# Designs tried in a protein design chat: VH-VL binders against q960a1r229to459. Part 14

Target 1, 231 residues: q960a1r229to459
Amino acid sequence: LKGDRIELLLPKNIDQFKKFKKDRTVISSGLITRFVSTRNPKEFSQKWISTKYVKEFNEITVNKDSVVVGAALNIQKMADTLTSSLSINIGKEIDSFIQKFSSPQIANFATWTGAIISGAKSSLSVSDLLILFNVLDAKLTLLNNSGELTQVAIEEFAEKKLFATHTIVNAIFSRSLTGFLFCLKLGETSEQDSTNFNFAALVGNQVSRIFVGLGGQPKRLTSLEVHIDAL
Below, E stands for the ipSAE of ESMFold2; O stands for the ipSAE of OpenDDE; V2 stands for 0.75 times the mean of E and O plus 0.25 times the DockQ between their complexes.

## First folded at step 6 (VH-VL; framework fv_ramucirumab)

Design b4 (at its last look DockQ between E and O 0.02; V2 from the best seeds 0.00; counts 0 for: pae E 12.6 > 2, placed apart)
Fold by OpenDDE, look of step 6:
Structure b4 (fold): chain C 231 residues (1-231), chain A 122 residues (1-122), chain B 107 residues (1-107)
Amino acid sequence: as target 1 above (231 residues)
Amino acid sequence: EVQLVQSGGGLVKPGGSLRLSCAASGFTFSDYAMNWVRQAPGKGLEWVSSISSSSSYIYYADSVKGRFTISRDNAKNSLYLQMNSLRAEDTAVYYCARGPYYQDYYYGMDVWGQGTMVTVSS
Amino acid sequence: DIQMTQSPSSVSASIGDRVTITCRASQSIRSYLGWYQQKPGKAPKLLIYAASSLQSGVPSRFSGSGSGTYFTLTISSLQAEDFAVYFCQQSYSTPWTFGGGTKVDIK
């Protein structure tokens, strides 16, 4: 796709992907369906790369004990994957959370990876997906500028600001998650097209994980986790 | 040269234990997932276990769950398989095999050890 | 679990022959399929990954094709060193599973 607003490139393999990546922003193939809903269409102009044809990164793999979500998935596909792959107490809540609270905006690149990056960069807003990935203890596979891959925890990704030098190529979740997932979004400003307050808690999973976003990076509530786990 | 060199194995009685080792060289061991694959005499290949580069993700075949433990020491470029409660059906040549970068098995297992024989017999 | 059905179990061929081995998956594995060669007393060797990509150092007479549930390994012109057992393996989801193997013997 070409236009005044956006140019979308579709690499066929990882090598081409690496080549196209130069001076461009990586997005999933799902962005095409979200162009109409993008905010500020007259103010935004950028070249984009879809990972749709990158076999290594565009697929989902559902293992017995884990789910690997490739970068070439839009938010809805990710939600569907998680809904179908995790327990009913978690999967459905994730789907609901994403559908209800995630904003279809340019800043998120209409992809889960974009949402993570945007959220990680922001000091004023908290990405729904970023906080969700934290509560789910996601691991990210990253591609750096030299073409090397590395795996990091989602919190490390944000903390070390790896979004500045790395591209997210997939995320890995455990399928062994149990318990209940609570998600809450209270703050969203239409002007910022972002979330100012988010909450996510996984309770009853042997070890609880609880995160709150009050602008910036999600914060883990360890004291509350300890308290809940003692109940 | 990229290679995996195995050690351990041998003869053990049912209910016994063995520990297999696999030493890696010629590549950045800590970047790769590792696997154990076994082959009973005259039979096909059977995946046994996998461990991610950082040991964050571990998988076992149902046939060995609760009995075998896969582990790695990236500082020593070594992969291990602790086998407990061994059974006759565990008799096989065991191979260590290099997996992909970080859980993407799109590229298969491209480097294999020479194999080590494990015999479980009364 | 994903079952891999490999056929034939054995094939006798002569040097120069075209040999084709097939592998079927019980469900779609997309292109997450590898082919391995194993000679007696030796470890398996990866020939093809991602259904159709030739591993480095593997002769061009080897080729793979297929996607979804049906895959083929082809040796265009069989050489003396190609007599071995061949296995397909799905790498789409754990547990990783192999086909039953195909023994390529000399006629």
Scores: ipSAE 0.015, ipTM 0.550, lowest interface PAE 8.3, mean pLDDT 83
Fold by ESMFold2, look of step 6:
Structure b4 (fold): chain C 231 residues (1-231), chain A 122 residues (1-122), chain B 107 residues (1-107)
Amino acid sequence: as target 1 above (231 residues)
Amino acid sequence: EVQLVQSGGGLVKPGGSLRLSCAASGFTFSDYAMNWVRQAPGKGLEWVSSISSSSSYIYYADSVKGRFTISRDNAKNSLYLQMNSLRAEDTAVYYCARGPYYQDYYYGMDVWGQGTMVTVSS
Amino acid sequence: DIQMTQSPSSVSASIGDRVTITCRASQSIRSYLGWYQQKPGKAPKLLIYAASSLQSGVPSRFSGSGSGTYFTLTISSLQAEDFAVYFCQQSYSTPWTFGGGTKVDIK
């Protein structure tokens, strides 16, 4: 019993979230227990605000040309949404790729935003979800401390370290993508070990997108894209 | 209440054209991919064509590619198959079928029309 | 093209019998497999999707299993209304091919 107090707000909509978030550490749903149990006192915050119950962060919107996935959704729900909203060739590969790197328990509890932020912060690890977002040309809607919304490409989010100053509201994917998606994950140890190398290619789209992950941010293979697009 | 009602079949000479229609009711048509499946008399089922919920993805069987055109009008809750350059081997009962919800082809075709006969002969 | 081979082509069975129909794909289709029932003069009816998931309103005596290249449809206790032709269909890659069908007849 130390006498310490932790204040946790559970806003129900984005207006409440914007009102109270300014001086609080934002935590994702599904992983609150893990964040609270950390023993790093420099990162421990006494004031917390959760995205778990914010209506707008839990929404899925499927439009004619885009699909929008709220930031508080778990990885499996995001994957199911993308699988159902994109072409069969792309959707089946997303489904297959997600099943290779996530156990059902982790996929059903971990948010996609937690995984994206973790991947964007790392200079050494290889993120399967981050490479998938890159190959699909994902955009993020971000909320700054002034309550303003902006959209950025997934590449810019990581490059400019916007995870430090912005809250992710949703991700946006184009429903106009065509062609074939190919994803590969390679590890060097036991079945459940982390990825040492990954690769993702969308070919047969208007402009091909090809990425490789060897540590840190996925690298775009623009020379290969130009060569393939010329065939 | 969920229903697909077909029209537009009949007898046509080789080289002729027909347009099949499929009218949907009782569900949000624009949320579903739509399909045409045919069955020659006394034979099995053959997939013909599919169109995604927004028409962004369209697929054809090789046997009909270039001759048949699938389309949909989400404002009219209607699916169409324009059949040109008809051949005797196109003689079949044609079914329209709903599914899946968007493009999640992990799920099947769960609502079918009554079928319409197309006969191609001299 | 992924070929779907059904076995047997037909089966004669009595009410109350257990009937098993198999479907083999020429390459892996994971679990992208549906089972359909068709009665004379009627449109097909979806029974099973995703290899093993029972469609809403379908009796629980129907079950599906399998993944990859080998799949089964089982009718645990055949009833009079189950005499029909059964088709498998893969939805893994275009063209979305059907099996040749299995006719379940009264013995």
Scores: ipSAE 0.006, ipTM 0.506, lowest interface PAE 12.6, mean pLDDT 82
ESMFold2 (binder alone), look of step 6: mean pLDDT 93; pTM 0.949

Design b5 (at its last look DockQ between E and O 0.01; V2 from the best seeds 0.00; counts 0 for: pae E 17.0 > 2, placed apart)
Fold by OpenDDE, look of step 6:
Structure b5 (fold): chain C 231 residues (1-231), chain A 122 residues (1-122), chain B 107 residues (1-107)
Amino acid sequence: as target 1 above (231 residues)
Amino acid sequence: EVQLVQSGGGLVKPGGSLRLSCAASGFTFSDYAMNWVRQAPGKGLEWVSEISSSSSYIYYADSVKGRFTISRDNAKNSLYLQMNSLRAEDTAVYYCARGPYYEDYYYGMDVWGQGTMVTVSS
Amino acid sequence: DIQMTQSPSSVSASIGDRVTITCRASQSIRSYLGWYQQKPGKAPKLLIYAASELQSGVPSRFSGSGSGTYFTLTISSLQAEDFAVYFCQQYYSYPWTFGGGTKVDIK
């Protein structure tokens, strides 16, 4: 993650971003905002970002019906925001999940967007955040190559591999979420990328959301959801 | 019109049983958690029990655990409170109250029944 | 259990007065607080939810503020119909608990 051509920057708004990215290639994976000084921009994806829906990249907005998490936030700040803004059962479990299972990987997941993108690309393991965002039915605001902003479900983002063409600007979570959140992760070691099994389920909201990861993208367990919702 | 209409209650001896009913109308009953709240004469409000929209989650105050049973019939738009082993301290006006809509960010009970008096006395 | 303490227990006021009622939680309840109005022989009526959100149909003279452990209900200009008992309630953790109530009487 370090190199002579890599600079870590934290632009707080689009103007700063535009200024910072001048003559640089933007990399979103793994860090808040990484700028690579290169004469060959084709070597890296340049996919940062718009503040149309957020004033600052690290902005956190808690609305009546939703929580908006800016792109330039670390995992802990994201977790803290969700913990404090969502229902107690959900928030508590999110915090527990992150602290217990994601902490060893924080170095790689310095930015939650990076974690999502990396996880979505991975065929070996399932990102904790990716599966969490799926179960929480997160909506992502994306910037495409044309500079247009769109909103998509996290499932669609991963399924359509939008990480290849889009940049995550923010995530939106519903504050209407109720029920209980269950998170489980199993790995061979406490080391990074050792996850063998990842699981997240939100139940008690009439419409359960259950996802499992055995490598690659999370899979939704619709049959189990139907069963649980019928209970 | 959104409303809750209660029935049941009355006078019962200690150790006796009563069943309270609450009929909902004017809204999709099955989408809401429902609560029972009671108020002893001249006293404050005490939460008694809650049942989730699909009955998947049920909660009781410690004071009624093991004695009271909350249930609902979504097909009948009805909420129930079966009260067994009643005690003098259970004497109160009992209210049914609508809890949060499962898809809404809401904290509180926004619709209340008219209340039903339960008197436990020898 | 989370204890909710209201103050004052009673207050005498005149029409047009500003009335403030306080509710304190024994631990942080974030913004999971509601305010209710109850008139004699009637069921409670929800006034404020989420600490500061005005319930639909409630006059704007009512307002709520606070977070964590300290909350206030304010009636900016007391009206004749506002003489009642007011309760706060935490919706943070089970069992849900109410404050002891505040009676607003006419001076």
Scores: ipSAE 0.000, ipTM 0.525, lowest interface PAE 12.2, mean pLDDT 81
Fold by ESMFold2, look of step 6:
Structure b5 (fold): chain C 231 residues (1-231), chain A 122 residues (1-122), chain B 107 residues (1-107)
Amino acid sequence: as target 1 above (231 residues)
Amino acid sequence: EVQLVQSGGGLVKPGGSLRLSCAASGFTFSDYAMNWVRQAPGKGLEWVSEISSSSSYIYYADSVKGRFTISRDNAKNSLYLQMNSLRAEDTAVYYCARGPYYEDYYYGMDVWGQGTMVTVSS
Amino acid sequence: DIQMTQSPSSVSASIGDRVTITCRASQSIRSYLGWYQQKPGKAPKLLIYAASELQSGVPSRFSGSGSGTYFTLTISSLQAEDFAVYFCQQYYSYPWTFGGGTKVDIK
């Protein structure tokens, strides 16, 4: 609390990260992101640990049935990966959703994890990335305080407030998704304006997934999914 | 240690072409958006173009749109500006500039090259 | 395009003076504004980002304020090294645009 200097650890792999994480505040590649996500300023630590150079947090892995995106990647790199790795009908819509309604500052500088955590914490804001992750049935790999890895659905991450006790390591998307993705974002002015309403639907998949964003967590429209799947 | 070193300026006749280069060192070039900004002699600053870290987003000032092309080569840590159909009003010192060190929502050009003079006259 | 109108165009001032430079945007840019200092023959130097945030290594005598359409840069006690041209720049909407500059000269 004394100095205007901080200790910032820059681990190179997840084993180093696990070893040094305890009692340190995890930050993404930008130090300013820490200030935006802090609810309580007195919790500012003079000892921080960064994900920027951790190999596993920066990896992209494209497998036969899945694509894995590391937690330290920016939004644009994640979007490019998903666009090229998922079916053409889904990839094109992801690309247009991110490109049409995202600003260069957000897409090229912000991490996707920062945006997901910000959306999951808020009861009022409408998050474009959070609804996209929900409609794509994204899974998150989480690291707990004991160094153990778990995997949860994006819905569970927000509902159980796991952002408070876990560190996101990566996101996992199924390459088996089929059908058509439709995304809608309502904004009247600049691409940097907040979203008032969003909607995302994946139809023609084995089970349809349909979500609306009105503030806070996206709401799954299970009754509509059942109706659409019955057609 | 952190440097942007520019080259490629000179004198050219109206209608001619010129290519500017900006070599980066001392930082992870592929993590940053890059900009070109110009300044006519005795005048203010004019933003010219920006390219995102992945080259997925490219923007131009209206005054250069269709004549200038920004590009980058992340393997070579290099930024380029191809200038075609040059006009007298393009005469300026051209600067390359880097955005912030960490990815965040606050934007500024915190590292600048030394500037390269481009003179367009007959 | 968002026009940035900067005033005054020039200020004559003495060491120790308080200098205030203003910048007006033609539409709201919220807090997406930067301030730059440029000395003769040199590249610009970032002073302030996000309207009010001091860039690392910039002396605390510099401060920025404002939001929406009206912004100020204040030098609380001018020093010899502060004689330069100052520019505001919006980064709310493309194309990015600069103000016309304010030259701070020794009196």
Scores: ipSAE 0.000, ipTM 0.428, lowest interface PAE 17.0, mean pLDDT 79
ESMFold2 (binder alone), look of step 6: mean pLDDT 94; pTM 0.954

Design b6 (at its last look DockQ between E and O 0.01; V2 from the best seeds 0.00; counts 0 for: pae E 19.2 > 2, placed apart)
Fold by OpenDDE, look of step 6:
Structure b6 (fold): chain C 231 residues (1-231), chain A 122 residues (1-122), chain B 107 residues (1-107)
Amino acid sequence: as target 1 above (231 residues)
Amino acid sequence: EVQLVQSGGGLVKPGGSLRLSCAASGFTFSDYYMNWVRQAPGKGLEWVSSISSSSSYIYYADSVKGRFTISRDNAKNSLYLQMNSLRAEDTAVYYCARGPYYEDYYYGMDVWGQGTMVTVSS
Amino acid sequence: DIQMTQSPSSVSASIGDRVTITCRASQSIRSYLGWYQQKPGKAPKLLIYAASSLQSGVPSRFSGSGSGTYFTLTISSLQAEDFAVYFCQQSYSTPWTFGGGTKVDIK
C-alpha cells in the first residue's frame, strides 16, 4: 500500500523490521482500519509498518504477574486471552471494549497501537485504547531510532510525544489487577471515530485509576480516585 | 489438610432466622473468595452468595437478596450466612465452598463443606 | 442471566463405556466453565475447571472440552466409582448458574 502520504510495509521478522525502519519515520500500522475510521486521514504523512509477521512480537504471553501483548497479535485472540487470564471483572470489560472499538477487518495489535499514537498525537482524538492502557497502567516497549528497545509508561509515552521517535513493539500490564473496570464511551454518532467522550475507571482494593477523555490525552482524575478509595 | 467444616442449620418456621457457619483450615482463608451453594431435596445446585477475600465484593442470588447476609471473619477463618425471613422454598442442603483465588473466576469451587440441612416448615 | 442447558438428563452405561455429557450456555461464557461430580449424600466435587483443565487428583479418564457456548465432559472408560450426578457451572457472570445435572447410572 503506497501513496503520497503513507506507505505500508510488512516485515516478516525483526531484522527486516529494523531494515524497513531505516531512514523512515515508522509507526505501528493500523493503516487499513485507520483510513476508514480516522476523521482526518489526509493529515497523516507517515510510514506505516505492520508487525503482523514479526514472530518475536506477535504473541501474547501471560506470566504470573504480567500480561505481555505483542504488536502483531490478533485482536480477537487478545480479547480471548485477556478474558481467560484476568479477573472476570476486568477481562470482560476489556473484551467488550475491544470488540466495540476494533474493526473486523485487519484487526490486530498494530491497529490499536496506531490508535494510541493517533490519540496521543491529536488534540481532537479521543482514543479508547489510550485511555484503557492508562487505566491499566500499561508499559510500552519501544524501539527507538538507534535500534534499541526501551520501556516506558503509557502516560509518559503520550506526554513526551515519543510517538515521533519510537515504534511501539508491545504493551505490558499487571496480571494482578483487581477490582472492577468501567468503560464508558459517548459519541456524536454511531459511526467510527465519532467519540467525543471517554471514561475508564479501575476501582477496587483501595487502589483506583480513573481517566477521562475529552480530546487528546486522557486526564487522570486523582481527586476522584482519592474519594473513591476512601469509601 | 484443606477442609471446610460447617455448622448450624436445622428446622425453622417460615419467617424465622438461622445462621450458618463454615470453618476453614489447611489454607490461607483470607486469599480466597468464599461461596454458599444450596441444593433442594432431589433438585440441582443453586448458587446463593459469594464474598471476596476482603469482603469488598459481595454477590447474592435474586432469590435471597435482601433476606440473606454473607459475611466472613478472616481472623477466625470463618464464613457465615445469616438467613432471615426464611421461606419454604429455602429448604435445602447448604454448602460452603472455596471460590477462586482472589478474583480469578476462571477456576471453580474446589473445596466444599459437608453441607448442612435447612428445613423451613410450619 | 446465563442459562445452562445440560444433556442428557440421564444416561445408562456399563463399566468401560465412553460417556459424553454436554452443556450449552445461552451466551458465550468463554472458558469459564466447571464440571462437578456429586454422589448421593455427598458434596459436589470439582472435576474440571476452565472448561478443560483437570482438577488435581482427578483421574485422567475425565476430560473437558469446548468454549463459548458448547462444552463437553467425557469419561473415556467408565469405572464403578463414576456412577453419580454431574453438573456443569458457568462462572462467567453472576448469578453463577448450574446445568440441570446428568445422572450416570448402571445399565
Scores: ipSAE 0.007, ipTM 0.523, lowest interface PAE 10.7, mean pLDDT 82
Fold by ESMFold2, look of step 6:
Structure b6 (fold): chain C 231 residues (1-231), chain A 122 residues (1-122), chain B 107 residues (1-107)
Amino acid sequence: as target 1 above (231 residues)
Amino acid sequence: EVQLVQSGGGLVKPGGSLRLSCAASGFTFSDYYMNWVRQAPGKGLEWVSSISSSSSYIYYADSVKGRFTISRDNAKNSLYLQMNSLRAEDTAVYYCARGPYYEDYYYGMDVWGQGTMVTVSS
Amino acid sequence: DIQMTQSPSSVSASIGDRVTITCRASQSIRSYLGWYQQKPGKAPKLLIYAASSLQSGVPSRFSGSGSGTYFTLTISSLQAEDFAVYFCQQSYSTPWTFGGGTKVDIK
């Protein structure tokens, strides 16, 4: 027999995850499909840790003023939660935008964290989920290397490349958002196509938030926000 | 710093087999599609095969389907092309190439190996 | 399969000339078009991606334009190091097809 060894930990809650994650490769997918091996007998075993069964990463919490979506949820479950938990005008647009964003098969199996990390890593592609998170002023709860939880705005996560050093635990959306959400994306219908351009605006809130995606991280149009808020 | 180093080429008789290797360094190999592209002597470029970052999507040119197998080992940062039932028409320089990042087909193939000659002749 | 028709097959030009190379797709590929330069004995080098975006480290005299089925690569003022073969490639639909190439020769 070959001397390969693989150890996969399946923690059930965040306290177990914190205890076990040290020096392990985190798998954010709900499916564990990859194993690694080594032919170097003196090398330590390859160790993985999964988010699949961590209770807190699979939780949805709807409070009076916020909705919290765990990191291991798929894109469709996140969208359904936001649609039902935010105002009707905002929720309907989220649902419509996500349905145009990806096929139902992908949305039901891909995690929102995978899409966010992919978008945050890219300097040139246009990410639909990233612009949605920006326009909704999403916050991320992150677990750092020391096991401490911190919260950051979605903009800071991408700008500081925190995906390299932190694990996403959940996203937090304010339920006090008001007004109308408008989302637009332009792209061809092929599944191999990416979005060429996108745009998202939340207007009629206390402070409007307006973003464009032309490549890389969404750009906030603060001057336009001021003009619209003055109307 | 970003580099693709190829090996495994050579002379082989028709019907024979050969395995090409491509070793990556200086970047996160597991985030990228990887490709094989070939160029027959004095001819243009022909895409041969692509493999997604997780190996979930694998594509072949019709001219090599059923004879060539692309694979990758993300733990070893290595890309492979197993070529079976080789024919004279497979004679070419074979390049490995990085790209796109994940599924973003806009980026093209931005890093190329040095090329490995494969000659199929009696 | 998407056919990529590249023209001209060859162009003779002098240093300082403006050179334009054309690539036509048999169906729309939107902006999923890359341009590559290849010198003898060397691997191809990516110049332009997404039809018009300049790859890092590529001189600004290179530019790309177009969408849909018609694309151009322009060298605004040809330099000695630009004498090479140029290829377009679509990445819209498999198989990822290349154009036939355009050799830019010294006049």
Scores: ipSAE 0.000, ipTM 0.415, lowest interface PAE 19.2, mean pLDDT 80
ESMFold2 (binder alone), look of step 6: mean pLDDT 93; pTM 0.950

## First folded at step 8 (VH-VL)

Design p1 (framework fv_ramucirumab)
Fold by ESMFold2-Fast, scan of step 8:
Structure p1 (fold): chain C 231 residues (1-231), chain A 120 residues (1-120), chain B 107 residues (1-107)
Amino acid sequence: as target 1 above (231 residues)
Amino acid sequence: EVQLVQSGGGLVKPGGSLRLSCAASGFTFSDYAMNWVRQAPGKGLEWVSSISSSSSYIYYADSVKGRFTISRDNAKNSLYLQMNSLRAEDTAVYYCARGYWDYYYGMDVWGQGTMVTVSS
Amino acid sequence: DIQMTQSPSSVSASIGDRVTITCRASQSISSYLGWYQQKPGKAPKLLIYAASSLQSGVPSRFSGSGSGTYFTLTISSLQAEDFAVYFCQQSYSTPWTFGGGTKVDIK
């Protein structure tokens, strides 16, 4: 088949990934034949690195106080991991919210990292996965071009546009989160509506977390958090 | 009970090396991220390095990058800090500390501290 | 790097006094703030995590408040065992950084 001259590197761990990454395009889920046109071989004459088989990018680790979800995992695997690892009240809402913004077909296909990066890049569209990560206090482990690891809050990743300079390795969620999670999305159920709005609140935790999305990065409602925590 | 016991400090000349050890007991060591924090005589606290429960994620302060190596042995319930190319400004009490890696919790269990003196 | 600025650097107080220590972050750190107590010759002890959550075993006279860039630690009625140095620490982003410390001394 045409395209047999493509160099696709399949690193198996983060150390190999660091060595292979220089000046190469990163593919979150790897290249499969049904997405490669035999009629357009020019498209894949580039040198590419796949994250598909990197150990650290496929890691699911449940610790006493945290759950780690690797960057190469799809949205459904992430949701299943959180639902089974976090409190029952939070897990139920995660499952419900995911089902409302993505079909099972999309959730089993798309990576959560792809969705997060897409949401962080857009200034006009509402991102449901990004607001979910904001309300859940997610931290991201990032790898820079020099091979150094850093850990940042999801808010910092989006605000500083770190997707331009860093590769996401995993997301880390606290198992100590408690209380009631509520997520809402408007404007998706009507074909006549062009405006979208989303909202996420975690209340009954030690400190409330409340976010609203009107386009681009979700905004934290700190005054409302203080008011709710005082009740 | 829940405890971290440190060893391996001492006096070393500039350019020398030391390895610090921190032995954990009373809790499941492999469930926790671990940290090294130092304090120069009469000064404040400075974070040095952190390692995740699986050793997959390691972070260093810029002042020690390329010179210090953090590691752990979960089978032995032990944390290590290999310190190479030591400088006078590395003189400090070094603490190991158990921490929550993924949340806004602090470091809840600390070792007694190990004095490292770098002088000629 | 996120810089943590503590004030005051020292405070002189009497037993029974209310003591307030402040901590400012150079950027928003949400609630990723802990407070530690250190007595002479001893390792630090965690008092408060998540800006306002009291660590198990810590007396209720200690309380934390704040979010974003401004945080406070309050000791409602100072006891003899509370004379120590206090540090704030952010865990929002690496490198983890500490405030310069506040020494609580007897008048």
Scores: ipSAE 0.006, ipTM 0.489, lowest interface PAE 12.0, mean pLDDT 81

